# Ledger of designs, part 6: VHH binders against Flagellar brake protein YcgR (ycgR)

Target 1, 263 residues: Flagellar brake protein YcgR (ycgR), of Thauera aminoaromatica (c4kar8)
Amino acid sequence: MAELSTPSPASPAPLDGGRGDELEKFTLRGARQILQLLQDLITHRGLITAHTGGGHSFMTAVLKVDEERGRVVLDPSPDPQANRRALAAPRLTCVTQLDGIRIQFPLVGLGEGQDKGRPALFAPLPAEMLRLQRREFYRLQVPLAHELSCLLKAEDLARKPVEVSARVIDIGAGGVAVVVPTGAAEFVIGGTLPACRLALPDGEPIELDLEVRNLNRQTQRNGTEQLRVGLRFAALPRAADTRIQRYIFKTERALNAKARGGL

## First folded at step 4 (VHH)

Design D29 (from pa4 with S54Y)
Fold by OpenDDE, look of step 8:
Structure D29 (fold): chain B 263 residues (1-263), chain A 121 residues (1-121)
Amino acid sequence: as target 1 above (263 residues)
Amino acid sequence: QVQLVESGGGMVQPGGSLRLSCAASGFTFSSYAMSWVRRAPGKGPEWVSTISGYGGSTSYADSVKGRFTISRDNAKNTLYLQMNSLKPEDTALYYCARDLDYWESGTFDIWGQGTQVTVSS
């Protein structure tokens, strides 16, 4: 009976390498702000994924904020093992979203008890809460072996038209993320790149318009700087959409089959 | 307005079957992984199942594996949960939830009001 290891939810990838300084802008440290945000989570009955480390997590919710005692009350897991892991963990990383905003906060000093006769978990109020406004779409991480590329029609610093072949690193119904060499072109958030070409393995490139939504400079392990560009499909023909969906579906299926030991 | 509306819950005997539906509106349904989460009386929420945006990937909690099947119809903006061989311990309020990260975080940003499933003799 091969224990199908449920793919351990990868530890939340470090929030995109925006310099520690940028994260500070999104970090709440004020007691009042923290309390308000926790109250908002209660009001909205926000489901929280609590990470206990080692790839383990459980679902919980904030049940109550006890301001007098300076603690938060959480729903325990229905899984006793998950609760044991949580209690043994030096830190609980809680992740949730409200209104499309990702919220992340640490809890330390977790204990178990009862609240109004019901089992509950207790922790001191978090010292900080990260609030990131990101529109996240489901995106398939493109296998390197597929070698997806996107020919970007952009401009250089001199506003001269340039074509840049960019590697596609992820793809979804709404767009792609690509990597380009630093300095290959100038990108402006909100700018449109017309008549780009997305190359899929199954046929001719798809011509489409792209909108720049995100720019992230990344330093590779080798010291080379690359620019990650998040692109939205500005105009996608129906036929193109179908092809993209088919590609994603097929790739996901293959990846899952491989993960299950079938390939 | 972004909305999820669950339906199909009810009372069933042990060993019975139910099919839950979740109608999605206000967003591009296929762009998101979708999940079922349940909350039993007096217990915390429990993840049940997740399906990727295009349905190529599915996952299940061990407690429901082999009995439950998650599926979706993107043309109808509908998520489904086929529940077979129901047990009393499956009694819960079942929520449909939008999952922003199928592979990494299992974070849910929206959910419905839930549909009650009661398994009793």
Scores: ipSAE 0.211, ipTM 0.641, lowest interface PAE 2.5, mean pLDDT 86
Fold by ESMFold2, look of step 5:
Structure D29 (fold): chain B 263 residues (1-263), chain A 121 residues (1-121)
Amino acid sequence: as target 1 above (263 residues)
Amino acid sequence: QVQLVESGGGMVQPGGSLRLSCAASGFTFSSYAMSWVRRAPGKGPEWVSTISGYGGSTSYADSVKGRFTISRDNAKNTLYLQMNSLKPEDTALYYCARDLDYWESGTFDIWGQGTQVTVSS
């Protein structure tokens, strides 16, 4: 893998708004709260994934909040096609993380222009922002050295069974995200993949059922296409849950220790 | 440790071209706008060009517009300045700088050591 192009990290997927009862208590609607949270993203240089629909996304940042005009200013993409998709989209779903807190908000009415002679994207302030400080929504970015994989039992284009070994890129209490080459299998949002096998470093693979929650296509810089598949754990036994959470905890401790000792 | 290291300077005849590079380390490169600043002999620092964190927004001083191109490769943590149609007035020490405030000039917190560009007949 040292001589080959490293796959780009898959973009974080939005949470499904259809579970509104569980998410409503984490939803900010006050103008002051929204302005402060946007300012926090500017101050801490929060990295934002903007989803334009159709499985497309691009990286951006909040550059400025214009309170007098009621607008937020975003960093345009260097890819002109991503900018065109964003401007054509009925809404952007912005997803980011700030100091262990997941943040998600919609932007509608996106336009382009300049501020002080510099190109930028503009949108009205969001009417609401989701702010989640709960460990069940946290996703650990899996270190490449761990080589976590998940064997998926899926179907090909002809609806014949295939098994796909997929690299796990993030893992949390409720699921994993994996990457596969585009065309390795056909995935359907809401579909169930029974008897998949999650390989953790500390023992035998865990057999579990997975539900497809989201799909995001991307083209890597070398032209290779891959698919990010968001998978939810179905009916996870306590023993499997304990192993997964122990992996997350140990990996977080190890990463924190290296960051401190490496500074 | 946060570092910026410039390279690619040298001597060139008027009308020639050079490409400067700046290797960044110790911080999340894509989170920051980056600038090139130059200091000619006997003059104060002059802002040359700025690029936004993901590279979708660039800006240039009038003195270099149309001749210089700023770019970045976030996968390699590297900032570039392609300098074409060089003139003797472009002779300067060129610095790479981390830009804390993309919209306001003069808010640079980290600088490189500089790389010398000399344009002479």
Scores: ipSAE 0.000, ipTM 0.476, lowest interface PAE 10.7, mean pLDDT 81

Design D32 (from pa4 with S54L)
Fold by OpenDDE, second read of step 8:
Structure D32 (fold): chain B 263 residues (1-263), chain A 121 residues (1-121)
Amino acid sequence: as target 1 above (263 residues)
Amino acid sequence: QVQLVESGGGMVQPGGSLRLSCAASGFTFSSYAMSWVRRAPGKGPEWVSTISGLGGSTSYADSVKGRFTISRDNAKNTLYLQMNSLKPEDTALYYCARDLDYWESGTFDIWGQGTQVTVSS
């Protein structure tokens, strides 16, 4: 009887450190704000996916905020194995949604016990909570099979215009991340790349202006160096926005269906 | 429409077992703690057991501890109460109720019609 290895839900990609400054705008660190948000989760009965690492997760909920003891009380899993994994994990990554806003927060120091004679999980209050508005921050990891590309109009070191075909690795409502060969063009953070072309599977390329937001050098397993370029949509026509959103939605749905064994 | 419907009650001899069910509809079942409450003839309502929304946390009255087991199937929107080693004192109308607060006892907003459990020789 082959144990059907339930495909480990992809660990939420660590928020790439390079987005640090942008993420700060959406990170709550104030004790009062954190408490309020946790209370809102209780009030709205929000379910939380707690990731324990290794592709494992379980569903939980905030049952109580104990301000006096500085701890959050969580609903244990009905699966004892999930609870064991959670307790063994050095860190939980909790993900939920409230009013269409994605909320992510770490919990460290998870313990089990009793509250008023009821089994519960306990953790210190999170030091920070991230609120990400879907529209601005959600990034779909583009499946390799989709072969999305973006034609970048950039300049070389000599300021000569060059066109670079870049592979799109992630896409959101606000922009794309692409990979280019090192030295293919010169990119300046804050610089605008005009009249670029984003190729989607559903039709003609979208012409758009892109703003360079971040640059990260990556070394591939084969030793080849690539440049990851984070690009913001500087001006996006409404029709283009709709197409991008549709693509994201369709792709997410397909990925989720596959993950559930439906495909 | 929000509704709770109990079933599984009946007559049983002392030492016997019953399993009660409560079918929930009209709300997100997994988001709410659920409880069993019973009312014996001539007595006030007595809390029996509570289970958290996801089913990871349970509590019992001392009178039923070790004999009764509360559980839930969120995929079926159903609450259960396994009752073992039944006693004449367990004779009551059993209600399922939706809890508004898992930690505060007695905060129920929705009730079923109840199912009768009779334990008699």
Scores: ipSAE 0.642, ipTM 0.869, lowest interface PAE 0.9, mean pLDDT 88
Fold by ESMFold2-Fast, scan of step 7:
Structure D32 (fold): chain B 263 residues (1-263), chain A 121 residues (1-121)
Amino acid sequence: as target 1 above (263 residues)
Amino acid sequence: QVQLVESGGGMVQPGGSLRLSCAASGFTFSSYAMSWVRRAPGKGPEWVSTISGLGGSTSYADSVKGRFTISRDNAKNTLYLQMNSLKPEDTALYYCARDLDYWESGTFDIWGQGTQVTVSS
């Protein structure tokens, strides 16, 4: 059984039953990432459904992004009533898709005016955008029997190079989470670990640059302390991406078969 | 108690069809947009389709456009997904999800348990 509570931009889902790092993957908060996504919507002429509340919505599109003023320019509805409802609403919930990925973002402080002599709606840039990303959201819990490891090239507290073999506890298209003994190495959020080696059951280890994205110290049932390190693939070659996806696919199939009482 | 219960999954041959249902309870169904989301083996969740609270607007992932149809019956508190011309790549666990169209509540806050669709020859 899978009961999944999805994080929202304004009210993140309870973490019990989910991982905290999944919340950030669902929500874009970086100004440059938001600007890039809005530009992608312009480039692909993405149609947006803008919800004004009370079951009302209208179709719009992003016409341009004004980075200097920190605002978006939207195509108004040909229905004047829809535009009046939008301007009266305290918030708009905008929903669209890009290459099968659902994108949702709020707009607050909607105004009306002209852009180059044409009617337009204006709103401040959203502070966050929700995206349901197929690749980045999913994390496979690695079976202990697979003994998946990643050889980390890091530094100790004296800044001497150290190699740490870390157990991979979960894996997705965007990264891995590993556990290491407390004190085995120094990790800095945002730091890069170059030339690490991810060992998959099929084939040679994959050499990757990994970015430290989160750190969590946890005490196991036996009282030992471990450090959980979340690591992002800084630049994932297509061949490596294919191998990781294949491992995830095969493992999920095997786990699903086992859960049904097969194999 | 807010609850979503999917049904209608099963095994079909390529080119076949299935209709999924999602029975909603514990909330005012017509006040919320509803979505279908699927998870194929080894892949993250893929959004499939959304329908607005009153059924006036629908949207689809490019991978299913022209083959799948989302609909709802607000009198029965039920969401549907009609799946035609099924392909092996449509094999996945299909989830019904509640989509909050209000800012402070966000989106996709409630999911069902899922119903398995397997397309194989």
Scores: ipSAE 0.000, ipTM 0.157, lowest interface PAE 13.4, mean pLDDT 76

## First folded at step 5 (VHH)

Design A64 (from A34 with A33D G53D Y100F)
Fold by OpenDDE, look of step 9:
Structure A64 (fold): chain B 263 residues (1-263), chain A 121 residues (1-121)
Amino acid sequence: as target 1 above (263 residues)
Amino acid sequence: QVQLVESGGGMVQPGGSLRLSCAASGFTFSDYDMSWVRRAPGKGPEWVSTISDSGGSTSYADSVKGRFTISRDNAKNTLYLQMNSLKPEDTALYYCAKDFYDEWGSWFDYWGQGTQVTVSS
């Protein structure tokens, strides 16, 4: 039963974690809005990735919204092990998209049963759903020629402070993905790396706090193992956000121009 | 706008072969990993296969290993799935999906309408 060998996504932090104020404007908490969005997911046959923690996830879909019972009905995984993990998880983090908008919502209290004689998963309706527009979750693949780097302040296995210069491979408004040599530092999902420095081409490095969101080991073609680290901007100053957005925009335009044969 | 359009589905007998195609547009196809996902009647979605952006790496679900081959032509913005030795249990709607990685994790941010594959005697 092929576990989605998708790189073990770290259990996404709760929606209410660290971005609290910034994400509030994108968070739906109204019962009617939540119901409507779930119905829309049904109508559009939205594919949902449900994270169970520990780097495990499975694909599902909303089958039904049971308003009377205040629950959502989901497709179980064809993998029994995934279902067991899901049922054992204190929380699922569900991620999908609709019309180019990222949708994220937590499910708590997952149970199994039958819907119309078919196996199904059941959960109470989510208390909140996060909707992020494309620009808000867009990740620019950083051209190698730009040589973006991030100085990570981390700890080694002995909890000794270490600084690791990491190559930035993608960047978005919400964070960066970097690659580091295996063993360069110890990263913990959900951990904070304080006072890191992101180097952009347009000026002085940006000092910021980073939260570890994902860890993926990658073997390069040359056999070298690298660790891909997904990092969230934990506290991004407005000025820094502006610089990052500007960089992304300029780079995207340049890449598009090149793709069109203009450069 | 990102579009993924699957084709190549159909009805085939057990042991037969099909080749699925997915035409991608609205994004730089070569910059993203791509996947196939399927959904059988009455079952949840199932990951089938992933290919890296460059095509240098591939992965498969155990259920399709040795039978299915994922490939891509970046010049044509097209993803393929060669399906051999098809079984009735391979009957499903097959989706082309764009892989997405961000600070929240790895997801599919786009997928097509799917192409129906039916394996029956």
Scores: ipSAE 0.803, ipTM 0.924, lowest interface PAE 0.6, mean pLDDT 87
Fold by OpenDDE, look of step 11:
Structure A64 (fold): chain B 263 residues (1-263), chain A 121 residues (1-121)
Amino acid sequence: as target 1 above (263 residues)
Amino acid sequence: QVQLVESGGGMVQPGGSLRLSCAASGFTFSDYDMSWVRRAPGKGPEWVSTISDSGGSTSYADSVKGRFTISRDNAKNTLYLQMNSLKPEDTALYYCAKDFYDEWGSWFDYWGQGTQVTVSS
């Protein structure tokens, strides 16, 4: 009876892939900057999601920064199992936002202890913190009324080429998130979908290559399953980039005007 | 701009009930899972409940299971948390949070300022 070794969930690819150069512009490495940002997270009571790997995460917050000892103190999870996973993990990937800016940072060397008589998690200060300020990482939530769509060239379960029309739910300079019917196609994280077509409200569809970055299955109230697919623009012509940016800008302006009662 | 505004908090006696609301704006509310999280004084944040974009699926922390009910009205862009059989341990600031999914997994990209719930005799 051959023990079918369940394939270990692929460790999230190190941030070190070819995107390294672009991310460097948004990476804080200065000790003072890191300390300040952590302090800001404390001040603003930032909610942090700490990923432990294997699809597991827990909610935490920075409790304090111990500059003298060069460590950050985090709130433990109310779930003892989550804390065990965290302590066993070689690395935590922490994700949060501050003032609408996505913040990511790794923590390594996690330990447990007490802070002022309360259970706490301890880690050395992160060596780097990523602040994704640029519009390229910003995702505009697409109004339903715009009916943005993306024609995906994918394969079905039989590896037969299929075209799937997917609704775009968010868009940024770096990619789109779409919703597809479950079973419409098979998607593989890291896979490339060539010669897809993004339809914007104005003009002809944009032909582009897309890379699958994320898959999330959701069950609808009617019992139908939908698949959310996060897609990165693998190759975007400059003209297409300009059109996308223009659309985002125009839409944001309109949404802001509406929110201010200017309609 | 994405905005989440919580309301409905207050002071109640043990065994009492409250209904929290969260008004969402600045995004297509019906396209995203939504969650409640809470933070008690001197404690870390705790996930409370999540509801799927369509409302077809719900999940709860063990600490609130059977007592709390998450729901949503997509036509009104509003998230709700019905809290019954409240306990002193439920005392916390309650946040409405928008779920986000990316290459790093699931996290909350936006949350409100919170609404205070106090359960005391």
Scores: ipSAE 0.781, ipTM 0.916, lowest interface PAE 0.6, mean pLDDT 87
Fold by ESMFold2, look of step 8:
Structure A64 (fold): chain B 263 residues (1-263), chain A 121 residues (1-121)
Amino acid sequence: as target 1 above (263 residues)
Amino acid sequence: QVQLVESGGGMVQPGGSLRLSCAASGFTFSDYDMSWVRRAPGKGPEWVSTISDSGGSTSYADSVKGRFTISRDNAKNTLYLQMNSLKPEDTALYYCAKDFYDEWGSWFDYWGQGTQVTVSS
């Protein structure tokens, strides 16, 4: 059988997200660093989640790095629909871990072909890879007693403005997860919600812009349907970031004190 | 630190059954969704099943629907996969994976070493 011809690598792909400046100190840009990290993922047989957009993803792994052609080679999904979504997507966001370190990299220009007679996906090497320590991706589970909320400025199904008060279930350096009643608003992955208000216990609510990153339907024990909405901080002022990190720190300290308590 | 230890793998004939277990430690098990992922010989990883943090919601890959059942016991910090009507194509290394959600989406922040399931005559 003839080998399939794959296009030459395109220009290096930039990292996704509105946190570009904040994440710069965690971003690998050196070609040798990127190649070594990809090789480490191969060696450790890392399980990669590849996000194709619209809340869809599939599992993959790096099969090899083709240094001569400047390409990475990935396992295809056994689900043909997942492969079609991946090939149609403007970019894949690949996420995995290595020794507890979160590894993220974008792939653009994905194509299909064969590697040594087996189906494979190909893409140019990423120009950048993100390495986040646990603290940089950690999500504090918000105690119910704190009743943290976020006022979302969204649209309903009829595209009319609505304000939804959503309970915050977790919070981290880069965003929050909230729950809303099913049907309270229409959310689009990648959509932005400007001028939302995050209520922390200390001081006035923080006005901030949020980007919808994921949506998950959840059923409560009483059968009530809720939507878990993952929201990224689009442009977080340093003062707001400081208040959020202070809340996380104080809450962690309080939880640790309870955990160390005796009988 | 976080530890996930799979067990219950082994050799079984086609049509047989196995139950996999995953012992979790180093985190609050009941706060997280959990998944099974498998890797067959010569193939890439394949998502098998996910169960919500409370156990109230489950989902399955089409290839295992009706044959596999995911469950969890939050009091014992244990995840399970009951596998019935096993086929040779189910032969794989099965991983217990901790689902994690952040602003970029869902992914697995930890997984175990896996337990081997081999289905052959």
Scores: ipSAE 0.672, ipTM 0.898, lowest interface PAE 1.2, mean pLDDT 84
Fold by ESMFold2, look of step 5:
Structure A64 (fold): chain B 263 residues (1-263), chain A 121 residues (1-121)
Amino acid sequence: as target 1 above (263 residues)
Amino acid sequence: QVQLVESGGGMVQPGGSLRLSCAASGFTFSDYDMSWVRRAPGKGPEWVSTISDSGGSTSYADSVKGRFTISRDNAKNTLYLQMNSLKPEDTALYYCAKDFYDEWGSWFDYWGQGTQVTVSS
């Protein structure tokens, strides 16, 4: 059987100012803080989504922290393929919540074994954990009447450039979610869409680069398939960030006023 | 404050049926996909089923496909799981979970305390 050549991965962009700088305030790097937060997840039996790459994830939980060996112990998936992907992944991105606070942490060097006769996954303690309050990860559900759209510069199945006008269904400080007809373009998690245009009602469209973060296929009642695409803002300029935050703020105020007044 | 309150669990014999409900409040229920997750004794959490925000799309773990039916009533802010042909392996604490998708991926930003389902002969 002939193997196909493997393309070289794209190099990650260097870190710049902007949202990354703002998140550093919420990043825990102290060993005691990390241990305490992991223990809190154990105590509250936190449900963790572990992302293994390629759009795959599995459910897990922290079973215990082994301080002497500097390791965290996780429940394996009941799906053997999910465990295989986790063990093959260079990095797991774990996401959960504690009392409405979003918790994210990376695990590298995952291995398998047993803990007191129970199958388990093991990894060194994470070097960092991110804690975000609701307001720091908030996603505004865009009212249909606003008809927000994003022009995506993507590729079709034959790798030819296509432009897709996608409806924006939610927006936050770090990205948008859009819907497109299934087959309008080929999206790859981790792929970058350069020079896309986000249309806001309060000015000219914003030109920005987007990274594909999640994909969800949905079938509507009429049999039409659509694809929900989660997109991250790459290296968002401060002026663009300000315009996005202003849109979110104005829309939240309008929605709150409708809720109080009824009209 | 987001609240998810599960109910409808209980004891049932193999082959029996149960219907779980989840009352949601503190958010616009119809804006979010919703999921059921279960945790069997001595095991980690397992995703069971997801339903889209409109109710137009559903998905199931292979272990429950054909036996369980997820549904929602957006006017009543309620999520349901109809569980038929129950097996001892379905014994678990069942959680209602709110799906959330952001720039880092998908996850659950809230879940309830769960309702116990016990299937035994």
Scores: ipSAE 0.680, ipTM 0.905, lowest interface PAE 1.1, mean pLDDT 85

